# VHH binders against Protein AAR2 homolog: the designs that were tried, part 9

Target 1, 357 residues: Protein AAR2 homolog, of Caenorhabditis elegans (q09305)
Amino acid sequence: MGGALPPEIVDYMYRNGAFLLFLGFPQASEFGIDYKSWKTGEKFMGLKMIPPGVHFVYCSIKSAPRIGFFHNFKAGEILVKKWNTESETFEDEEVPTDQISEKKRQLKNMDSSLAPYPYENYRSWYGLTDFITADTVERIHPILGRITSQAELVSLETEFMENAEKEHKDSHFRNRVDRENPVRTRFTDQHGLPIMKIREGYEIRFQDIPPLTVSQNRVGIEYSDRLYRLLRALGGDWKQLLAEMQIAFVCFLQGQVFEGFEQWKRIIHLMSCCPNSLGSEKELFMSFIRVLFFQLKECPTDFFVDIVSRDNFLTTTLSMLFANVRDSAHAGDDLKKKTAQFKQYLTNQFKWDFNCD

## First folded at step 1 (VHH)

Design d15 (framework vhh_8dlx_2)
Fold by ESMFold2-Fast, scan of step 1:
Structure d15 (fold): chain B 357 residues (1-357), chain A 120 residues (1-120)
Amino acid sequence: as target 1 above (357 residues)
Amino acid sequence: EVQLVESGGGVVQPGRSLRLSCAASGFTFSTYAMHWVRQAPGKGLEWIGNIYSGGDTFYNPSLKSLVTISRDDSTNTLYLQMNSLRAEDTAIYYCARVGDLYFPEYFQHWGKGTLVTVSS
């Protein structure tokens, strides 16, 4: 798909472009949408001709951390965002519909101040985001409406105290239990540092994917059960799992969000450890390989040497995927062919070795 | 410059076996998937099969049990072993390399071909 954009989509993009009005954002500051970022000019007031669908908008001033948001643009939509110079972020309040209507009347006068969407990168963006829907964004996006590269953290003790004030009876019960166990270190980690978590409303609401286990239990059956449990949590919609993988990757690559990188790795590992699911979830695995191909294609080779190669994550995890597909009695010829093609691509593009004797 | 040179064709009696070779140069042969394609007189191109780095092979189902593809990465050579040759196997046989993962049917580099004639 990402290698050939359908003519119907090209026509739709030109006919039904959306607008982003970004008011009050400083000049000579970084602004980006999807694959492209640039420094804003004096006249910059936003974007025009945005293709309908999901996009990631982000910005940064001076040395401040990158901040952004996902938005599913409808055809002809006008999204208005206001910048708050004091807080160095987006205004929290949504712009009223009557103000949007007024801005729509002013579009002709603003045209020279609106940069066109970078269509030269749209094919690549589509390939990275084609499973993401409005429902995906609503499910995962932080409640406070923005994604930050530098997470707002709060100590577990502070969070407990805030929650205790809200829950009168439960607070009294917990305080009695804690008083009886004064040596409890529930607010410190194994290194004696305060346990930190992302402040409520700032977290990206990813699905809980169980961590790796060294258990002597039936590991192969356990991983397939984990996949089925996750799919069940997603209403049986396997496309939402790939959509989450795509959100995680964009958060990591464009948003510079560490949590996105961790979730992306968890999904890849889970998919690589489910040999018993290769037949029953064939479409999921075929589409997973396609999604991962486009993600890896868009990353600079040096990026993987510095970030992914240090953990040896991709070579180790994908070696498991390749062996599981090759050795499966349940994987059809189409999945085996596609997996072999993907293995060949990675060998040629990145010079990775997957024990190809 | 990528070069592919096929050899081993000729006149063969029906029911006999024949092995074709393809000598590759101008690229790192061991890291590329290689394909065999044929064209019978007055007919279109027919994909025979391919071999990936590491030796995994896939074949056209209509040619099942007729062909085996192998490679020798130390000599940059691709092979096509054909058994139980039929008159309908008369064709020019081409060695090819593809350029894209999701468009593998688009061959980017071809040899000049080697003619196989199956007749008594």
Scores: ipSAE 0.000, ipTM 0.324, lowest interface PAE 11.1, mean pLDDT 79

Design d16 (framework vhh_8dlx_2)
Fold by ESMFold2-Fast, scan of step 1:
Structure d16 (fold): chain B 357 residues (1-357), chain A 118 residues (1-118)
Amino acid sequence: as target 1 above (357 residues)
Amino acid sequence: EVQLVESGGGVVQPGRSLRLSCAASGGSFSDYYMHWVRQAPGKGLEWIGNIYYSGSTFYNPSLKSLVTISRDDSTNTLYLQMNSLRAEDTAIYYCARDIYSGEFWDYWGKGTLVTVSS
């Protein structure tokens, strides 16, 4: 794939594209959407001509980690965010329905201050996000409406003290001296280190993939029961599993979020250990290979070689997938052919060896 | 050429905590799944848990509340923290490297003996 979009589609998006107003964002700072980022100019006020559908917006100032959000844009939508320089984050601003026409008129008058969506990457972006829906975003996105590249961690002791202090501040009739330093819960882990957790509302709400359990005799790894449990948790919608894989990948690649990388690897690991479900879940496995192909194809090659190849995760995990599909009594010829083609692509593109001996 | 060496075993009193270490030479943990396994006298191997490339851990459900697995990439060392030790925890503890296949564990340490006795 690659290349320019047809002129008819470009014209449609120009006339029916969405707008993002990102007010008060500092000059010479990083701002990005999807595949492309740039340093903002003095006149920057946002984006125009955003195609309908899901997009990932992110930004950072010189000393801060990336922060971002997913949003499913509707045709002609105007989304407004305001930057707060003190908190170094953005805040949502709702546009009342009766003011939309007036806002559109204002946008026409500030057209030179709006950067156009980078259309040259749109087909690649669509290939990375085509399973993601508005429902996917609502299910996974942090409650506070932003994704941070560095997790906002708090110790259990600090969280307890902050909550106790907040409750005390809300009560004008209680004296802090009346509160002893009560040990309600243990604040250190098994190593004597403070127990840490993500601050409430900051967590990305990924599915909890079932724990790995191994018998003393490790003959043939088979996790189809775990896959079926996960699919049940997703309401039986296998497309939501691939949507989560796509969210995790974008969080990792564009958002620089470590937990996204971990969830992406957990999903690949699970999918590579299910020989008994290759027939019953054929459409899922066919689509899984397609999703992974686009993720590996469209990623910057240097980034993937430097990070993933050194970790050796993909070569070892996908070797198991390839062996399971090849040797399966359950997989059909179409899945076997598609998997063999994918293996050949990876061998040619990355020089990876899937035959250990 | 890869060698795994467990350490930290010994005689420990019931109810005490103990941390075991596994040091690798000739290779790194970052490229492999690493497991902790134990063998009590006269019994078969019991899987304790593992740690993946991402640092994500998985535990034997029977032991999950009693153990924690971690790693220190700067020292190329794998750890097993054990709490509330009982006589039944007396065993030789092994760390093992697993190429993801799960059918062949290519390197094992020689083991470290933990004896829980009063």
Scores: ipSAE 0.000, ipTM 0.094, lowest interface PAE 20.5, mean pLDDT 76

Design e01 (framework vhh_7pa5_2)
Fold by ESMFold2-Fast, scan of step 1:
Structure e01 (fold): chain B 357 residues (1-357), chain A 119 residues (1-119)
Amino acid sequence: as target 1 above (357 residues)
Amino acid sequence: QVQLVESGGGMVQPGGSLRLSCAASGFTFSSYAMSWVRRAPGKGPEWVSTISGSGGSTSYADSVKGRFTISRDNAKNTLYLQMNSLKPEDTALYYCARGYSEDWGFDYWGQGTQVTVSS
C-alpha cells in the first residue's frame, strides 16, 4: 500500500509485535513467512513486528527441499532459531526469562538486520488461519519440530528388519498372502509395491481419515457416521476439524507438502458426502464453506485453476456438495443460500461447471 | 547425497513419441519404488506412473494407460518413461520421484524435464 503504514500503527506493532531471530542462515537463500518469501541479504538476522498468533516460517538453501514450522507467537515474544550448516536444518535456542528485557535492548541495536513482517498481507493470512490455535499446532506438528516438503520414507519391511535386529529377536516370520490378491503380502500393497510410510517423528500428525474411494463420486454416498467418529476423536470440537483443514492447506500452499494436499482433499470429500448431518452440524457446514471460500479466494486465481487432481477432484466433489445441500430436507435456508452464493462465485471466477448430478 | 536427474524432453507434434530418462545416485536404487509426476503449465502436480524396486509391478494414471510405459534398469540406476501417441494435454514438466503417489510420500524429486506437444 505504499511506502509506510501510519506512525500510530507502526508504534502499535513495534510495542506488541514478536521477534524471530534466525541466526547463521546463509545469504542469497530463500526465507519466508506466511504469504511472502525473498532471498536473504548479507545482514539478515530475522524478523520484527510479527503480529501475535499463528504463523508459518519456511526456508530453503540452494536446491534443497523447503523446511518450515508453525509457531503461535505471543505479544513481545522473542523466538530464537539457529541454522546448522552441516545438517542443513534449524535448532531452538532458549532465551533465559531473566534476560528478556536485555535481549529486547539488543534487538533495537540490530533493527537494520531485522526484516519487518509483511503486514500488507496479514488480513489474507488471518482469513486462511483463523481456526488454527496453539493447541492445533501442538496436536498436529511433527515431533521432530519441522515440516519438510519431501517426506523421509521407510518401508514396512525395512522398519520390521531394523526392529528385529535391535531386539536380537528371530526375524524368521512368514509373510501372509492375501487370498483375493496373491501379490498382496504383509509388506506389500494390492499392486505388489512395498508399503511405504513416513519415518517416525517426521509425520504431520493429521487425523486418520479414510482415503478417497471413488474416482467419479456417486450420488447416494453417505458418510455422516465417519464425520461423527472424527468429531468424537476431536473431543466434539468441530472448530478443530476446520483448523486441521487450514493446517493441511498451508502445508501444501507454503510448505510444498503433498500429504497436506491429500488431507485437505480428504476433508473436502468427507464434508461433501454427509447429507444427513447438514441440519445437526449446520454451524460446521456454514464455517466449512467460509473456510473453503477464503482458501480459493485468497490464493492466486491461477494457482487454484492449476490444483486439480487427474480426476478433476474439486468440480466433481463440490458438485456433490452443492446437490446434497440443494436437495436436503435438513439444511436450513441460510446454508442453502450460502452454498448457492459460493457455487455462483466459483462458476464466475473459475468458469467451473457444477451441473452434474 | 540423493540426486535424480531427468533428460529426454523436447518438442513433438501430436501423435509423436518421446522417451524420458532419470539418472539416480546416492541411494540403493533397486530398493525403492520410483515414479513419474508431471506439472502442466499453471497446474498442480499429477501422478503419471509408478514401478516397484524390482520392476515386477507397474501402475499408471488412467489418462496415460495404454500410451505410456514405465521401466527401469537397476544395473544402470536409471528410470525410463516411454511416451507414445502424445496429446497436447501431455504438455508438462516431468519429474522423476522416489516413492509412489498413493501415499503422497515422495521424499526426493528431480528438477524436471520439459515436454511440449504442439503443432
Scores: ipSAE 0.000, ipTM 0.128, lowest interface PAE 21.9, mean pLDDT 77

Design e02 (framework vhh_7pa5_2)
Fold by ESMFold2-Fast, scan of step 1:
Structure e02 (fold): chain B 357 residues (1-357), chain A 119 residues (1-119)
Amino acid sequence: as target 1 above (357 residues)
Amino acid sequence: QVQLVESGGGMVQPGGSLRLSCAASGFTFSDYYMSWVRRAPGKGPEWVSTISSSGSTISYADSVKGRFTISRDNAKNTLYLQMNSLKPEDTALYYCAKDIYGESYFDYWGQGTQVTVSS
């Protein structure tokens, strides 16, 4: 055939689909999975035919910020989420093992209330997420089980007061009093503004990568030590770094999460400034180029409105990557070829100029 | 237009050998990673082996390691899979696939060639 997957393989994937029950979600509200969203009907109760693997589910009511979650679906799995109208968010509901057969029987009666997974976008989704595993989701996903497009912020003073109340409730009053000399905490910055941070349990648990800084001289920049430190923090598993890059990108693209965009840029910049590791980390760099190719290929046109301009972050940073690989004595022919092909693709598709001179 | 045409399948006894071929056209074969993927009756697709554009980097699924050998002839635009010590569990439809960056993400598949191993 030389085209899309054979029909018999597609049929196999459909038969092994998972289910998401999303109970009590309001009608005429936005609901989405992966690369597609729609407005819910009166009888909407969830999704059927979800391919095994990692997916991103998101929703919003009226003009509220988007809320979502990642989940690694197993073949035939039934995941249940219940919408809470008061808090305007969702909660997990476990399906006990001894009730699975009963739930499967109920699903037959609910088939008309379950929307099918949008398979027309699955190939694109796979290309954006193939490094993400259940372990990746568990490591990065917020403890409270949801990702919000608008950060849930709390002042340092408010958090201190809430923790004090929690300690009083969980421990005898005497235990609190025994700490006679509490350390005084600063609650305001040097300008008198409250110090804000993301509320405990709401943060996306990305790796700590330093913010991007402008160097006076871009020639000779070398961050391989930073890369090796990061890989060590990931247990030596370079695939987890690319999985994090994919999660960060999906958080920004589908989740509308600004911190995802910032983390994505930090990873690209780090990878573009490591000439000394191009030989030792060949597999990582080969896969990094593939991941970035799919991310840039599958982006909506409007995503690039500000990014496409000359001397923007992406043009400048990738120019460093292309020069480093081209000029490397240690990069293999395979990596040099893939990098040159990627540069040609970007030049032809987006008309970007990667001349570092 | 990209075309991938597999051949060389057939019926063999356990312990036998077969050599699969894949004729590629419509793209610069020597620029791309190539893979073999199989689908056994009643099962999903299983990746078998991948070879880099130059032939220097090769990988195999654990189930076939030491028994199968992937190779390519860039001058003839042809991919090969030499299958030795065949087992009944190797019975499957075998597909040739164009592999974007050697990461088992396939943008084109062939029509497949049937391999049946039985006594």
Scores: ipSAE 0.000, ipTM 0.213, lowest interface PAE 16.5, mean pLDDT 79

Design e03 (framework vhh_7pa5_2)
Fold by ESMFold2-Fast, scan of step 1:
Structure e03 (fold): chain B 357 residues (1-357), chain A 120 residues (1-120)
Amino acid sequence: as target 1 above (357 residues)
Amino acid sequence: QVQLVESGGGMVQPGGSLRLSCAASGFTFSSYWMSWVRRAPGKGPEWVSTINSGGGSTSYADSVKGRFTISRDNAKNTLYLQMNSLKPEDTALYYCAKGDLYSYEGFDYWGQGTQVTVSS
């Protein structure tokens, strides 16, 4: 792992890299892209030399929750965001095609106000995001164009009433009960408390995967049917499942979004409980091990302590993965070797003890 | 000291062919899986192909499958990439790498690479 970017690539990125103008953002506030965050200076107006591809931008003012977005940058692209101090969020500002040349001239005059992309971490960022595409971002990103670490919650009743008032023209066509799914129209839980959900348009549009529970730690678990159903929902593209795993991880690690952590765990649990698909989905499982290895390598030490000490999730779930691959009649030697090496790495690096039963 | 030295790049017209070579030294070449990785200036690193230690098993990225052929000569400690039906989008620096796409160490490409430019 010793390879620095060649000088010719750095020169190319200087001339052909993308720009992010982040106008009106307060000084002494947190701003970050990918692996790096810093406190903004008085003259901060954005970024230069952004490599083409998917990046995650995030910010926070005065200890407010982080807000951010994923964007697939094209070579030479100029993306403009304008900070709104009243709403404490950002807004898109389109650059007309006929004004691109003029905007590029303005950028040259602003060079001292543009921070360069932190290239020293680009290889690591690529390793965390290499399955994420523009299509992945479009599928998962919130409709309102931003990811918040503490998304606004609303009661189902409030949301229903807002929608009924906004769209309702004839009360005779409104049904209070969904005949196909009556439970989803209930406004209170089993204890009579309001059912809360993320406000419409703010939710990260992850695939539906069953929630994890303590009772799921059982011998003989087999979820290949759930995996196949999920892959069909993704158009048969297994790379999109790993892309979603990578987005979930970045949302939690950089975006501080707990829902990202929950989705990441759901994917790991599902992948660890599919012994019958280890042969038929060999490429998926080989790539899954690589993705997970890199994610765990990049996690801060405190993150590992919190996961292992409070939840024991990784040790329990990965023990199931290791046993399933080891005992499989259908898994190839290459998958068995990579899985055994991964188990050895975790045991040596983190002193984790894996019970194979 | 591990060394990987790429060669054989150049300028070629669309539809043309090039053969890349990688001379390996400082390790037991015949014991390791080997890969080709390319880096187009605007796209970041992209895995191209992998070959196992004995040369009997190969895999390719979908974008090059059917056009590129990876091979090795363990007696000469040399890795090859035969590139046919080249397209403008194949323009990149090509790196010889020790390991495979699924390596826990990642790709270790120590050379400057060899530049392939596909243009009229």
Scores: ipSAE 0.000, ipTM 0.127, lowest interface PAE 19.8, mean pLDDT 78

Design e04 (framework vhh_7pa5_2)
Fold by ESMFold2-Fast, scan of step 1:
Parts: sequence; C-alpha cells; structure tokens
Structure e04 (fold): chain B 357 residues (1-357), chain A 123 residues (1-123)
Amino acid sequence: as target 1 above (357 residues)
Amino acid sequence: QVQLVESGGGMVQPGGSLRLSCAASGFTFDDYAMSWVRRAPGKGPEWVSTISWNSGSISYADSVKGRFTISRDNAKNTLYLQMNSLKPEDTALYYCATEYGSYDYSDLAMDYWGQGTQVTVSS
C-alpha cells in the first residue's frame, strides 16, 4: 500500500520545512492540518516541518463549527495565527521583516511545543490537492481569510442598510433613507421569511455553475456549452476547474462546509453531461477521472451510506458519465479504457450498480 | 508498462557541467510530481530536487542550490536536471522517481524508480 514518505524527503522537511505558530489556542480542542486532526495538549503552540505547497488548517473548540484556511507555504516560512478567545476565531499576526531572525530563535526554544506535520498522510494529501496552486487559493479563498463550516448569513434588508450607510458614511443619511424607504416585502421570500445570503467577504468564491434540476430528462442532456463557458471564465485553463473541484472536496470533507459539497456535486454533474466534449477535452476528462478516484478513495464508508448514497447522486450521475463515454464516437480508446477501469474499480470497491440505458 | 529511463551521465572535471534526462513512458507524466535522488558510493540515497506536475513548485537540497536546475517538458514526457559547477561530492548514481502519491486509478500507491545514470566528478 501507500507507505510513508521517503527518508530523504523527511530529512529535507526537517531542515527546510515551514512553521505555523497558532498562539493562544485552547487545550483539549480539535486542531487539524490536511488529512489528520487531534486534540491539542497543554504545550501546543503550532506545527513544524510543513512541506512547501498548499495546505488546509482547521480547528474547533468544544462543539463549535470548524473554522479553517488554505495557505500556500514557502520553504522555511513562518506563518503566525493568534486565537482570539472573545471572538472564537483566529487572526493573522504579521512578523515584521526585522523580527524574523528573533522568531526563528524563539522556534528553536519552543521545538517541544510544535507538533510535526503528519508525513504519513502526505501522499494522500498530495493526491487530493495536486491541481491546486497559489493562484487557485487567491481566486477562491474568502476575502476575510477564513472558511467556516456554518455559513455566515445576512438578510438582504440588513445588507441594503449597511451598504447605504457605507456609501454615504453618514448616520443622518441613514436616518433619511430609513424614513423614505418603509419596510417592503422585497426583502422576504414567498413564505414571509427573510431572504438570506452569505455575508460579503465570507463567501468561498467558487465559479458560478447552475444548480442541479430535479426535473431533468437524462436522455439528451448536453452541457458542453456550459463547460466551454466555464473554461472561458477560467482563462482557458482546464486545470483550474479540477483545482476548484479539489478545493470544494477538501472544504466539505475536512472543513465540513456544505457549499463545498454542493459545488463538488455540480462539477461532477457538469462533467458527466458533456458527451460532445469528450474528444476535444480528452485530457480534462482523463484527469477528472483521476481526481475523482482519489477523492472517492478518501471518503469514509459511512459517508456514502448516510450522505452521498442516500441522495443516489454518485451512482446516478456516474452512470450517465459511463454511458456517455462508452457510447461516444469521439472519446477515443484511451478514455474509454480508463473510464471502464474506473467503473470496475467502483463496482468492486463500493458494490455500486451502474446499469443505465 | 511504466518505465523511467535516465541518461546524460558521464565523467567530468570539477567545475564542469552535465545535463541529465529522464524519459517517462507508460503513465500520464503530467499528473506526477517528479524528483531526482542520488546515491554516492557506500552511502544511502540523498534527495536532490523535486518539481510539481505543472512546474509551479520546485525545491532543492541545500548541497545543490544555485548549481542545479530541475525542469520538465510535459509534451515530451521528460524530466531534466541541469548540473553546473560540479564537485567531487556530486559523484553518484542519479535516479528519477515519482513522489507524493500522484498515482493513477490502476496503481497501487508506490514510487516509480528508474535504473539510474552514473555521474563521476574527478580530476
């Protein structure tokens, strides 16, 4: 099976790995990086020997929702986060350039308080994130620098009032606007409930992909036009679509973020409904199957039973993918072979039935 | 069938240069991070350099920084190591390998290693 990292890489990481200082975080609380989490001890102050590249850090106290962030670590980088007990979140602490040497000296003195990066899971982590780049993180990560498992919601009415105040920077202006604009039903849905949206700066900036429709006739579904529009929005870089799929997956699996789960499903559904693109986008589809293979391999068995399987989403959607590739005159033998092998893997591993006419 | 074939080794004087190549076949090369690892006579393997699938992330051992340059050509399925200012201490068999669990759906999770190419630096 997948063994531990080679000793040469471990030696490199010891000498040149990055550091995360996570100061003031409560003991006996959940802290995680990438594929592994644990309860913090009394001495916990952060991590050492973090491999260069993208990582996902997350935490929670007691029963609070997970909160986390993606960061692209450079070799030898020292990233400092400080826990704020009052707000129950973390904040960035900049290390002035002239204090970097002092921080490095402090790291040597606190080595016993720094947990080593869990190398035994790095191969799995790389397989989940190898399309993600620094540009991907910059494009998608929330502006306020954190990802929360519970959506930060605001009503349309509250947002309208806040924007009116901000635009004029005048409380007297707000009083005039409030007086002139009485409460209206435009801020409530058909059931009389406030219309909610994610608060500005808190949203994960995923590409806009149309939601799944329950009334769709699977015979004749063709979304190649949607795929081409999406690729154009990504500057023609199909690898960024797979990077987004990987961000979405990590957000729901490690971050427990519902929006990530929805975006992951939308991408899989889109890729499964593009029979006319199978030849022209062969490399994208080949790599898509590889990405999905690693993602499904990492899902807990109970996740399929209690969440994904109950919706019949994966079996239904992948049945469409398999039929589309099998029946395509454009796909080519290599994609057909890879897809058939993937179907066989899923059937053998998860006992799923992909019969589709 | 997966194959990694290293070439470009040879004998050079101290201060000389060599360019190593690794030709990959039997797998989707641009899905894999690639590394150079060397083994000097009587010593264990030493990691030299790693390059990500898209060349966006590159790292070097301290012993070779500023002297060696790793690169890849995904269109040709080839990994390269440009070695400048060679020292007697660089004498070793050089291997290319995959790193970090970049595997396809048919693989057991394992590293692929080439057969190696000998580099000898002596007067």
Scores: ipSAE 0.000, ipTM 0.213, lowest interface PAE 11.7, mean pLDDT 78

Design e05 (framework vhh_7pa5_2)
Fold by ESMFold2-Fast, scan of step 1:
Structure e05 (fold): chain B 357 residues (1-357), chain A 121 residues (1-121)
Amino acid sequence: as target 1 above (357 residues)
Amino acid sequence: QVQLVESGGGMVQPGGSLRLSCAASGFTFSNYAMSWVRRAPGKGPEWVSTISYSGDSTSYADSVKGRFTISRDNAKNTLYLQMNSLKPEDTALYYCARDWGSEYSPYFDYWGQGTQVTVSS
């Protein structure tokens, strides 16, 4: 129907759907997958009919910060997570190979306790995540297997003390070197406040992209060398950069993760300041505009537009992108047409004015 | 309203040829990349080919390279797929799709109803 997936594709997803068992999760609590969330009922035990591919699962209890994870589901996979009420987080539960047939039989008996994947929104989800692969998730996902909306912070002093205690118990880990060459470190910033860092293993492992320190200065900005260095760090795979942009956006939109929003903005700014690479990286720029179009098109208008309008980041940064593509001698006609179409969409949909400098 | 109408399917012998057409209406055809996607009985959808806005750039699935040719006529708002050296494994329902992406990164936002291609002796 219209813009929806063809019935044959929907049927394929249904027949090849995966399962998520989310055991022991409290009733009347928020649970979500991808584009949709709801309050859990007393019988809730998980999800059925999950399309193969990457999905984002998230939850929260009693207004606590959201916690979630990305997972690449295979056809017919049964993923099991167990909620721990004391730690207020989930843990992996491995299903031994010899118990898969028993679990599959249990799933048929539990059908009424499994919520179906919201297929109505799958087309939109696919458009937000189609560059994300299993490799992307393994590269970026926190080592501890979960993403928290509220940053799990630790003071530099506390981290140092925890590491020192660990070294005393673990005699084979850098034991002699660390004792003979003690690290000289400062535990407070210039204002006398503790220096805070994301706790080890909780960080989302995004690529290191320089912060937006001069975002308002449009004259003479050229970051193609930064882009080339980033692409080399990604093994020359430009699709992984867009996959990271998609993960950052989902972390912000669905996971409510501030670090995701900052990384998303850094990627957009970098891509908007590379006039010298518009010809050599035509595949990347064509796909970048499509990714950003779908992110802006499919997000909730009331939530996202308010944040974007207050920040003024997109109007300023995309004005640079539009001018760079328009004025380029190296950008092909296809990129110029796609960029002009995108500019027209934003002008019509959001009433943004890009006719500044 | 966006409409994509495929035609040109039918039955053909192995080694034969067919030319598929897709008539597009309800949008500015020259502003979009266009793709062909197929679904064989009992299998999931397989992307076949994409052509850029201007028709200057094309891409193909490895299974059809050297045998299929995608083309477009922006003056007639029509997409084509010339299929040569057809094999039994090319038997599928073929869909015309509007591609908001590109030949480097296809992304389909509208699909036609499909046209059946059957390759049999």
Scores: ipSAE 0.000, ipTM 0.457, lowest interface PAE 10.2, mean pLDDT 81

Design e06 (framework vhh_7pa5_2)
Fold by ESMFold2-Fast, scan of step 1:
Structure e06 (fold): chain B 357 residues (1-357), chain A 122 residues (1-122)
Amino acid sequence: as target 1 above (357 residues)
Amino acid sequence: QVQLVESGGGMVQPGGSLRLSCAASGFTFSSYDMSWVRRAPGKGPEWVSTISTGGGSTSYADSVKGRFTISRDNAKNTLYLQMNSLKPEDTALYYCAKGYDYEWSSTPFDYWGQGTQVTVSS
C-alpha cells in the first residue's frame, strides 16, 4: 500500500509541519531524522511535515562518522542548512524574516524534492524526548552547532600551548614554553600517554556529574547532596535533569556519541545512589523510571547483550536503585509499586537478575 | 513488527451508527490495554476509549459516554468500537492504539494504526 499517511493527516502535517532544507548534500549518502535513516536520492533537498518540537537530524557520507544537531522546530518553520563539501559538514543559512513568504512559495516548487517526516515512529520519538525543551537544546548543544559521533580531540599539552600563544601574542612564546620540560608531567596519564579532551566549542555542554565509581562495595553510598547541587545548577528545575538524560540517550543511540553514553550512565548511577531523596524528590524519581523505561524499550537487543555481558552496569546499578526504593522509609507506596513493576518488566523482558543487591 | 489495521469507517448521517474494527498483529494482544483515539483535521489527538487486557474494565471520554462501546476479542486479536447516535462533531480519523507496558506517558500509547475515516454529515 506504499505506507502513505491518510490524506487528512497529511494535510494537517503539511499545514502545521516545519521544513528542513538541506542543500548540496551528496547523493547516495546517509541522512536521518529521529528513528529513521535512508540513503539520499538524486533530487533530495530536505524534509517536509516535521512535527513541532525537538528533533535530531544526522547524516554521514561514505563510512565517515555521523554528524548531526538538535533543533526545536516551530509550526511552519523553515530551517536551512547547506552542505560544505570542503569541510564535510553543515553550515547555517539564515532566511531573513522579510523573505519567509517568498521562501514558502519556493518550497511549493521543491515539494517533490522534500521527503516527508517518518511519522510512523513519532509517538516513540515523543516518549524519548518529552522533557527536552528549546532551553535544554540551547544549554547543552555544542557552541559550534553540531554533534559528531567521533570526538574532536586535542591533547591538554596542545591546548595549553595554543591558549598560551593567544594570551601572550608573542611569536616566540610557544618555543619558550616547549623548553619547560617539567610541565610535560601535567599532560600525561599514569601510563605516560597524552591526556586528551574534546576541542573547545565541540563539546556537548553536559552538567558536570562525577565519574562512575568502579570500586567494589557500592553499598552505603549516599549521593543526595550531589543531586541537590546538580538541581541547584539547573535552577531548581528537576525536569531539566531528565531532559539532559534524554539528550544524552539520543546522542548515543542515534548520534553514536560516546560522551552521551557516559553521561547517561552517570545520571542513572547518581539517581540510583540517593536513598535520602526518594521522598523529597518523588516526582523526579517517578518520572526518572518512566524515562528509563522508554529508553530501555528502544535499545537494540545486541546493545543489551553488550552492556549486560561485558559491563553489567545496568543490572548492578539498577539493583541498587531497586533495593534503595524497596527499603526506604521515605519513599511513598506509589514510587515503591512503580519501581517494583519496572523491576518485574526488566526481569521478564530481558531476563536480567536484580537479586544481587 | 507491531501492526494495527483499522476498518469500518465511512459516511453516515447524524444519528446513525458505525462499527469500527482493528486487526492487531506482531505482539501479544491479550497482554495490552487497547484504545481508540481520533484526530479531526487541524486538531490534536483526542482520546476516545480504553479497554483493559481481559475486557473487564472500560473507560470513555465525556464527549462519547453513553453513545460509544469499546470491546475486544482476544481469540481473534481484534478491537472494536460501536458508535451510536453519531454527531457531526464525531467526524475524524479514528486510530487503534496499543497501550504501553506502563501508562505514565503524557502520550499513553506506544503504537498507533493507520486510521479509518468517519464522516458524519447530511
Scores: ipSAE 0.000, ipTM 0.203, lowest interface PAE 12.8, mean pLDDT 78

